# Ledger of designs, part 299: VHH binders against q84jc2

Target 1, 232 residues: q84jc2
Amino acid sequence: MSKMRNLVEEKFLEFYESWVIQLELYLHQLLIAHNNNTMSETELRHLISKLTTHHKAYYTAKWAAIREDVLAFFGSVWLNPLENACSWLTGWKPSMVFRMVDRLRKSRVVLVEAQVKKLEELRVKTKFDEQKIEREMERYQVAMADRKMVELARLGCHVGGESVMVVEAAVRGLSMGLEKMVKAADCVRLKTLKGILDILTPPQCVEFLAAAATFQVQLRRWGNRRHYVTHS
Key: E = the ipSAE of ESMFold2; O = the ipSAE of OpenDDE; V2 = 0.75 times the mean of E and O plus 0.25 times the DockQ between their complexes.

## First folded at step 18 (VHH)

Design lj20 (framework vhh_8fcz_2; at its last fold request DockQ between E and O 0.02; V2 from the best seeds 0.00; counts 0 for: pae O 2.4 > 2, placed apart)
Fold by OpenDDE, look of step 19:
Structure lj20 (fold): chain B 232 residues (1-232), chain A 126 residues (1-126)
Amino acid sequence: as target 1 above (232 residues)
Amino acid sequence: QVQLVESGGGLVQPGGSLRLSCAASGFTFSDHAMSWVRQPPGKGLEWVSGISGSGGQTQYADSVEGRFTIIRDNDKKMVYLQMTSLKTEDTAVYYCARMPYSELWKYLDSGKFDYEGQGTQVTVSS
């Protein structure tokens, strides 16, 4: 059974499907680079740059889309239920990547003391920023329930002509706060990612990015199987 | 049992062309991204090109961009690498590799990529 989608959802769905496919191909590159350790530092840095550019492209597209309809990202029809369940403010939770780093450390990745210290500092900062955003989200949700939702409910009872315009304006107003929070969350994501990549050596970066991509790809595949999701 | 069988390698002069083929079996071919990788003499394995499951998207290493073309035929379960303007540095054993979705973490943890085919030798020499 298919659901109706708006234009923003459809466009971003197409983008995301293509983007994820590209990510898989990059993942294959990362796996080869990581598992054989045959690439020069220059080559590794170039690969890392390709990946970072790919991620930047995602956020560029996302930010353009949320400007049009941020609410689309709180439904995220391009994600399966498992992916959605793992989402924090329309994306991956920044603090999660540190657990990924920890996993790598428990395997083959050896970090020097200076790296460990910097990662811990970044972890603390990231958690702080997450909590700040969460508090703001909570405040916003409470405020909406008290006033904005009542207004929408009232206006919704008289839909027609001029009333439609008023309702649309109200929805836009309500979406403004959400857009700000999503952007803030994305900022934390990007800062966290950059921070980690700045701390890690190129080989470690490749491994980290491979792990991150693996997690994303597997989550999608597992979720699709579990929920029998088919995308266009 | 997963099987990948590479063919089409040979000796060619610089500037020449070759077309490599990979026959795949033992897995859902159309559901897997495929790549070509190569191992030059005395060097490690390097990624060359990749193609999505549907064949709609491709990627290339910078060293082969514009010279190599990867394509696939899902009906025949084949992946190809058309190589043109070959250079001496393209000399290597070429392998076809599937995206190992079920074993991604295994490869990450082991630090060793398991290419399943025997490879095909490409030698570019004057």
Scores: ipSAE 0.890, ipTM 0.966, lowest interface PAE 0.5, mean pLDDT 91
Fold by ESMFold2, fold request of step 20:
Structure lj20 (fold): chain B 232 residues (1-232), chain A 126 residues (1-126)
Amino acid sequence: as target 1 above (232 residues)
Amino acid sequence: QVQLVESGGGLVQPGGSLRLSCAASGFTFSDHAMSWVRQPPGKGLEWVSGISGSGGQTQYADSVEGRFTIIRDNDKKMVYLQMTSLKTEDTAVYYCARMPYSELWKYLDSGKFDYEGQGTQVTVSS
């Protein structure tokens, strides 16, 4: 089927394809660093900093793009269907990152009890923030359904150009609400990432970041091959 | 059968240049990001440089930025590492490595990174 792309979608598609390719190169670095137990703390912190900067660059570009078209991020043209099916408010559900943290409990670099306690506190906080966003989304969906019903009733009374303007205003209102919620979700994602990296030692951070990047790369690779989408 | 064959190493004086080659076979070369990694004497593997499947994007370790250039030729299934301004600390066995997409979780679990070639020795000394 024909897919229409606007300027925001075209620009972000090009950005995202480049960004994921760079993430793959960083993943290779992380795998080698994870293998090498002779790296200094300074070297590991520098690699961790490169990864956090790369993630922040994604959100910087995303937040600029959602100002222009937040709906492009719900069913994104730069993601394959499998990647889109795994999205919660335009990204990984913030708490899903704790699956990668849970992996560390079986790692050679063992978590100490103090770290486990802090990670559990962060997990609870992240879940609380997620649930708050989900409740706000539910209220938003109800309000939007009510507004659509009122607009459809008015459209039934009149057929003409004014119905197009009412629909366009409702879409703008939808976009503003969704933008607020997407940014709230992204803030939880960034806060959670920062919190995890502050709790973990540098070698643990490398393993965690490698696991997260692995999941993202594998999801893209599997989705592309399954749907005969050309790898880009 | 996947094969990576490194060549082009040798003995060189500080400030010298070398070009390493990696011949790849047994997999869809253009689908894989590739890296050069090295093992200095008595140390673990160090990542040196990486290049995307298309060749359009590269990354370098800080210690080699400005001195080394990674290049690929997808038609010939080759990866190269052009090294200049070589230093004693560049002495190592150099391996090329492909991104192990099908076994990423296995490598993360074990902490072992399996290179597929014999490597090529680079020795920088006067």
Scores: ipSAE 0.789, ipTM 0.933, lowest interface PAE 0.7, mean pLDDT 83
ESMFold2, look of step 18: ipSAE 0.787; ipTM 0.926
ESMFold2 (binder alone), look of step 18: mean pLDDT 83; pTM 0.851
OpenDDE, look of step 18: ipSAE 0.886; ipTM 0.966
ESMFold2, look of step 19: ipSAE 0.788; ipTM 0.928
ESMFold2 (binder alone), look of step 19: mean pLDDT 83; pTM 0.852
ESMFold2, fold request of step 20: ipSAE 0.782, 0.784; ipTM 0.923, 0.925
ESMFold2 (binder alone), fold request of step 20: mean pLDDT 82, 83, 83; pTM 0.846, 0.849, 0.849
OpenDDE, fold request of step 20: ipSAE 0.000, 0.071, 0.017; ipTM 0.246, 0.576, 0.281

Design lj21 (framework vhh_8fcz_2; at its last look DockQ between E and O 0.75; V2 from the best seeds 0.80)
Fold by ESMFold2, look of step 18:
Structure lj21 (fold): chain B 232 residues (1-232), chain A 126 residues (1-126)
Amino acid sequence: as target 1 above (232 residues)
Amino acid sequence: QVQLVESGGGLVQPGGSLRLSCAASGFTFSDHMMSWVRQPPGKGLEWVSGISGSGGQTQYADSVEGRFTIIRDNDKKMVYLQMTSLKTEDTAVYYCARFPYSELWKYLDSGKFDYEGQGTQVTVSS
């Protein structure tokens, strides 16, 4: 069976392309809901729930895939170069979503003082969690470099059956550590999203989700156009 | 120059069926996700259904799930809305709309959705 693109990459590429199309369909719903009082609060909450479920489905699929091959998520084949360049531990840096919150405060959306305070507290907590992960990643990278250099030095003379098994064990150890860090980062992403949606009212949540999805769609489109122009 | 022409509306009784059509021109139809949007009398717009460019993926508003089916024919540059089990709440002017890839921030910032066709009236009454 050919492995030009490993099975994890092939399966996740198919999933991700479908997932983005569904996000765009949801975005069209959000654009209509964003400007209309036709939808009840219950209907808005259900749309918000659909978006939350859609994001959770992404992480469910991702976590299954990283359990098999976390390395596929560093320099992903399903993202264009611009999207990959914006990655922090295989995704958007959790605190970046606060740029969309800042946009809400500068738009026609009115946030009361209590909401502003809670959002700022959440921003601080999110940045603290990010810094904790960054410190752990730095410690892990030092440990990985030391173990990797030892393993490479042992292999540098000659490759044999025992050497292949030692290399595979080292790769497995690195993969397990990377998986833990990626999942920790994803948990901060989900906790931050949940926290924002809990602070905002349903109409404000629609505004936030529309802005966030718009940014993601625009980044993908601009990156695809830039890729095409650069190669042509 | 983009043009969308809706047709197929009419007066029907509750429980009845209708099929709406939308003829598209002036853009690469298969590259664009399409939606049906409706405006009930005296109210704002309501998103009804959407379909991916290939036709492989669809979404429906809760109020129409199981009763309406969105279909596209990329060769004829048509999108359809097959409506069954119609209710009085479905009374509206129905518009088709293309996903505004190049104008997303405009629609988000302006607070107003611009539809490109005249729409087609669906009236469900006893």
Scores: ipSAE 0.754, ipTM 0.913, lowest interface PAE 1.0, mean pLDDT 82
Fold by OpenDDE, second read of step 21:
Structure lj21 (fold): chain B 232 residues (1-232), chain A 126 residues (1-126)
Amino acid sequence: as target 1 above (232 residues)
Amino acid sequence: QVQLVESGGGLVQPGGSLRLSCAASGFTFSDHMMSWVRQPPGKGLEWVSGISGSGGQTQYADSVEGRFTIIRDNDKKMVYLQMTSLKTEDTAVYYCARFPYSELWKYLDSGKFDYEGQGTQVTVSS
């Protein structure tokens, strides 16, 4: 049987498909800007601002959706299996973006010593924050096998209206914990991204954002081809 | 083989209008975003406008917003740029671009954009 999607899944799928299309259009802008050495700093900063606003819109939508059903994001039907396989707590792993930074260093981009130092400090901090969240997630996952889950299992053997209410309450409790962790992860993502953009010059930011967008677009396309997934 | 053929350029006075056309072949047209880019004399390449594969979504550079309109016909494999209220600063060679997915990293690494068409000259002068 085909997987039945709930309302939150359907709404966010529609949003995300549109959002990704916009991202790809922004990618065209970034690629051209990256190849244009005559653009002013003001113009570059404006483009960067457009992209950051686009990313902020994603998290605004995500956080609204997870308030309704955080569990939808642990299935993420709007993503293909490859994208899902690369996900850490419903999104990109914060420390991964430093690979993009490393790419800049190996490219034509010259980072000054002060930038390198700051980036390294940020990398260390990001890793620390990731580990904290991972520990919390581990504790949570282990705790799922607690009295609440036992109660759910027990109630699952009974059919009745009253039992359904109890089960729903238990699931809500579990979901609240997951929501907190997802939000924490997203905060680390946003802080890391902001940190990188604050350290890099406008031209470097453009290249970084272009690389990140390219990776995201390519990952989606490769995954779609591999699994014959068509979104919109 | 992939071909992009731009046309519709010419000489026009400020405030005038032109319609550029791009004929595409050699690839699955509807699967690709299409953009218009331009290169003014003595300046670098700049992005002008983009349109999604289905044509449902568009973006414009601030400098052309409200004056230019990008549209596409997937049946005819055409992309168009309707330009109105043309300014002298719109003078450039205009190219249509699909940004091949297999070449995205190449563009980033090389630091240069390899446009596939010959472009069409737009000159706005009084």
Scores: ipSAE 0.889, ipTM 0.967, lowest interface PAE 0.5, mean pLDDT 91
ESMFold2 (binder alone), look of step 18: mean pLDDT 83; pTM 0.852
OpenDDE, look of step 18: ipSAE 0.888; ipTM 0.967

Design lj22 (framework vhh_8fcz_2; at its last read DockQ between E and O 0.77; V2 from the best seeds 0.83)
Fold by OpenDDE, look of step 19:
Structure lj22 (fold): chain B 232 residues (1-232), chain A 126 residues (1-126)
Amino acid sequence: as target 1 above (232 residues)
Amino acid sequence: QVQLVESGGGLVQPGGSLRLSCAASGFTFSDNAMSWVRQPPGKGLEWVSGISGSGTQTQYADSVEGRFTIIRDNDKKMVYLQMTSLKTEDTAVYYCARFPYSELWKYLDSGKFDYEGQGTQVTVSS
């Protein structure tokens, strides 16, 4: 039913469960705002700000946790298998949010030419940044296989007592590159999100954020149902 | 059959208090976050407050923060909205709302919120 979790996993799981619950409540706000054509720009911007602040809180917590154990995020126990399968470097893939924008465009969202152009530029940039990170990840993985993994394998045969510290040091060394890449990926995520929100009008932002939250919530629900996952 | 039945509305003077109730049935109550929304006269629907399935998390609109309190009783399948220090601008039809996960996209695509309850009228007037 359950497996042992380390302290970082346990703490972040608790955080994330709470965070997702709050996201669901924000989703209610977003959905109602989306269905309210009479809200002022100030009100919409305030709601957008609440959501962005919520997301910032996630990354603040994530980055703190990553400093302690970045490996926890490559086997995120707080996510179901479906969520994990959809994860790119411990989070959502930046370029995929443009598909969400495209969906909005195919619905009732009308973007002006200037917005379309800016979104395309951002899309290209985002893809470029993703590819750069992927190449770096590939290089890192190759490097690990030839040196660091051999060291871990060697030490793994002697794990116990005084050797534990040595193994831990080795693991930390291996984690350094991963942490760097995860941070880079998160930067791309945040930049992409900011970019989109800067391009879209406040009503469009609300719709976009609602769509994003909807997708996240549904993905979690679908995954939990499919795999009978209970996190608590 | 999903049912949400709001009650507790009425006429109250500014500064007064009301407690709204919502009786829910037809779905797994504790698995669903619940919200109160309201429709002021001549205005669009606005979100007022929300509470998580377990009741451990709550959110409030800025306009009602500190004045309204949302609570739920999962055993009774009830959601409540305690309103205090009522203002004239709080006048509206209040609805208890859930957002079924299976229908989330419907709300996004339609641009319309489908009320599951009849709502309860709150009128704040001197």
Scores: ipSAE 0.889, ipTM 0.966, lowest interface PAE 0.5, mean pLDDT 91
Fold by ESMFold2, fold request of step 20:
Structure lj22 (fold): chain B 232 residues (1-232), chain A 126 residues (1-126)
Amino acid sequence: as target 1 above (232 residues)
Amino acid sequence: QVQLVESGGGLVQPGGSLRLSCAASGFTFSDNAMSWVRQPPGKGLEWVSGISGSGTQTQYADSVEGRFTIIRDNDKKMVYLQMTSLKTEDTAVYYCARFPYSELWKYLDSGKFDYEGQGTQVTVSS
């Protein structure tokens, strides 16, 4: 490695490597469950519960880590460049997940009209929440840039300590604001995921979760293989 | 050419032990997570256990946890399933499986599992 990672990055890298490997093993379970048309509703709900528990473990670890170093999640060392380029506020974009839901319209198990209506309502709500976060993030970034420039200009005729204090306050303010926005984005992600799983039947949930995990695994594999096997 | 060859099945009494083997060839073995799956008589395919490509992570179905151990040897390109405390409900044809990354969407679209081996029969009977 050309640059030393801090302790937060090292700890979360180790966690994430294990977590994504476990997700791949859960994907094997989902694919076999998707194949087996004779699994009971109880068995399917148990598997779905294991997947939701696995995702909750990710956010538990993430929220602990962002309290220590939220900037580690912007351009993360545990993700390849392709995975980082696809991030929206440190994770998957909530409105994008409906591409996986749209696959269910062509599935062996059709969506009934009541489900289609509820999913469209959720899609609209999700996009509204997403846009609200984007507007707040833009306002915050502008406000921080303007305040920082004004304070540095006002202190430009002085030497030493006042400039350091203003910079430290601006950095603390930025970090606090970024943590708030990351958690707000994660809440939209979790609410969207829960909403989808509540609308779908257990076999549809298995197919949806398998598609989502497949996308994540493929994104990681494609980005890693391109790094090792091609010179772009 | 990809090949998975399962072996080690047989007839055992309840409480007995068996070790299943899976010999792999035709692909980069250490790049692939592997699973054992089984098909009991008259039932659909059940996932039993899985192991990461490096061998550092494992998962087990609730019904076999504590009784079965999945192991891999990347030098010999082998996956094993050590089974102990066998029960009559463990009777099935056992297959080793991989899910190549290039085939994941195919599996999702079809719902059909592509067997790469012939499997090995385990029969647990008094």
Scores: ipSAE 0.826, ipTM 0.943, lowest interface PAE 0.6, mean pLDDT 85
ESMFold2, look of step 18: ipSAE 0.806; ipTM 0.942
ESMFold2 (binder alone), look of step 18: mean pLDDT 83; pTM 0.853
OpenDDE, look of step 18: ipSAE 0.885; ipTM 0.966
ESMFold2, look of step 19: ipSAE 0.808; ipTM 0.944
ESMFold2 (binder alone), look of step 19: mean pLDDT 83; pTM 0.850
ESMFold2, fold request of step 20: ipSAE 0.814, 0.818; ipTM 0.941, 0.941
ESMFold2 (binder alone), fold request of step 20: mean pLDDT 82, 82, 82; pTM 0.840, 0.837, 0.838
OpenDDE, fold request of step 20: ipSAE 0.885, 0.885, 0.886; ipTM 0.966, 0.966, 0.966
ESMFold2, look of step 21: ipSAE 0.781; ipTM 0.924
ESMFold2 (binder alone), look of step 21: mean pLDDT 83; pTM 0.851
OpenDDE, look of step 21: ipSAE 0.879; ipTM 0.961
OpenDDE, second read of step 21: ipSAE 0.870; ipTM 0.956
ESMFold2, fold request of step 23: ipSAE 0.803, 0.789, 0.779; ipTM 0.946, 0.929, 0.924
ESMFold2 (binder alone), fold request of step 23: mean pLDDT 82, 81, 82; pTM 0.835, 0.829, 0.840
OpenDDE, fold request of step 23: ipSAE 0.887, 0.885, 0.887; ipTM 0.965, 0.966, 0.966
ESMFold2, last read: ipSAE 0.821, 0.825, 0.818; ipTM 0.943, 0.944, 0.942
ESMFold2 (binder alone), last read: mean pLDDT 82, 82, 82; pTM 0.841, 0.838, 0.841
OpenDDE, last read: ipSAE 0.884, 0.888, 0.887; ipTM 0.964, 0.967, 0.966

Design lj23 (framework vhh_8fcz_2; at its last fold request DockQ between E and O 0.71; V2 from the best seeds 0.81)
Fold by OpenDDE, look of step 18:
Structure lj23 (fold): chain B 232 residues (1-232), chain A 126 residues (1-126)
Amino acid sequence: as target 1 above (232 residues)
Amino acid sequence: QVQLVESGGGLVQPGGSLRLSCAASGFTFSDNAMSWVRQPPGKGLEWVSGISGSGGQTQYADSVEGRFTIIRDNDKKMVYLQMTSLKTEDTAVYYCARFPYSELWEYLDSGKFDYEGQGTQVTVSS
């Protein structure tokens, strides 16, 4: 169990460090595109597609990893403390991205009334979905004090032979609920992101994605500086 | 003070090659991803290529993929752009660029990119 957990953590740490580095390079593209009035809609859409593909790759890797050990993502050793403090169910809180949308509204971006309405509807829906997941999480947390958890704790004191197998089986069983919740949360994230991108024009999408990436990069940089975290 | 000094530009025929150089100073070089950007005549600034702080990751615009290579030397604080199979469409002023994380929002808000270097002219013509 320990080896598996460590392996999952190490593997995902390596992946995530690489992924974030790539995100920063994409951010350069987004920033330049945002300031380039001569780019065609086709070019902008292509850039947006690259970014969405990049994000999809993250979730593909994440979901593969959580099948092995979902608990690794509740420690998230690849994140600094600041990033972890801002984490909701192993990722960004879906409703948070609307702060980026609000920024668009206050910037040079002109949203038409129809867009504003759709964005507000999406915000409400996203919030509702978040609350639903939170309620399920609460139920799960209360249920953790059940007989299975007690047995797991008891067996954990006697590690060896058959007891190890029993403990592993129990942990897997208990982790299934967490995995479901994490996947549900990720689905809300992806739906929210897709929803926003579907409402915005290509130039607006570029600005939105740039803002989101900027926030993520700054959060990581500030957190790393504060806590002296180094990444490869 | 941050300084970026581009060099290596010139006049070449289509199909030719050039190597651009960027000398960086005034910041922790290895901690910053670097990019090459270019401004064609009468067009806006466009991103060309980027490289991570360690040099382990690179990205290219579709228009230059397979023809251009970005590399960096962190000991010398240099970024290079090897350009091959040059086309007339590659004619532009080329700039080396960094995006300090502390100024990212200013870039978004201003809608302007402030060049830290003078750039180097690349002209591809028969």
Scores: ipSAE 0.888, ipTM 0.966, lowest interface PAE 0.5, mean pLDDT 90
Fold by ESMFold2, fold request of step 20:
Structure lj23 (fold): chain B 232 residues (1-232), chain A 126 residues (1-126)
Amino acid sequence: as target 1 above (232 residues)
Amino acid sequence: QVQLVESGGGLVQPGGSLRLSCAASGFTFSDNAMSWVRQPPGKGLEWVSGISGSGGQTQYADSVEGRFTIIRDNDKKMVYLQMTSLKTEDTAVYYCARFPYSELWEYLDSGKFDYEGQGTQVTVSS
């Protein structure tokens, strides 16, 4: 693999390694809070706020980085191959988060009927939003296969100078479209997260956030160990 | 044969200082983020501070930020908690903790903290 990274990749690699290490430390806080039935609602909400702020910081940094190089987020150098293989439009698939919600049915803090109904409505909305994005990706793919774009690529292969500038402008236009789709997917992820946290009680939010962080940290740990990648 | 051995607790006056130590054995120490947790009298466990496997990143509970410092020495397989400006509210049994990746889902399902050491008593009083 090439070790010559551009500035965007180098900056985001440093950011992400720090961010995921901090997520692991937040996971310790969540696990202890999950154990402790004497924590006040104020303390739980404060911890929940720290987690949501941490996740928002990820998207703030990501959206700044994709302005400069959206393609860096497809096959990212800061993710291991297992993490990259699990990505849907540069992140976890929004509807998959409901597997973490499903774990709450097994927990000590039960879901009431009203919560179950609201969570199912949100699950359906999330799947609908995913499908909408997938249709937009299809339109993007059709635009890439357009006759004019193919002809521009042929011209770029045979001629330098001005033809290279036209091809570069076309590629930049496609990258801007891809950036919009990545941001749309991220907005679905954020809306789904917010929707879940709004429905759940604070102890349920702690358990949900702990499950989500566990999945992310464990996926990174498994992928970084050759053993798990080799056998999966 | 995982062992965590906490030490360094004792009786101290308000405003005083203590340094807690945690000796680790039986696992790859540098692969594990470590935390200090405490159990005040009559209360459940509360998280105090955490440190990354490399030692490059730390977090602190709001109640101890600015007063406590978590430190690790990967060569000696030690974690420390340097405590200053101690308050009566800091009275607790202190434990060091890790959360092995293979056990994370069990921790979530049970809510049970897996004590790997006996802890060390810190008492802040006149």
Scores: ipSAE 0.811, ipTM 0.938, lowest interface PAE 0.7, mean pLDDT 85
ESMFold2, look of step 18: ipSAE 0.785; ipTM 0.927
ESMFold2 (binder alone), look of step 18: mean pLDDT 81; pTM 0.834
ESMFold2, look of step 19: ipSAE 0.798; ipTM 0.932
ESMFold2 (binder alone), look of step 19: mean pLDDT 81; pTM 0.837
OpenDDE, look of step 19: ipSAE 0.888; ipTM 0.965
ESMFold2, fold request of step 20: ipSAE 0.791, 0.807; ipTM 0.940, 0.944
ESMFold2 (binder alone), fold request of step 20: mean pLDDT 81, 81, 81; pTM 0.824, 0.827, 0.832
OpenDDE, fold request of step 20: ipSAE 0.883, 0.883, 0.883; ipTM 0.964, 0.964, 0.964
OpenDDE, second read of step 21: ipSAE 0.864; ipTM 0.952

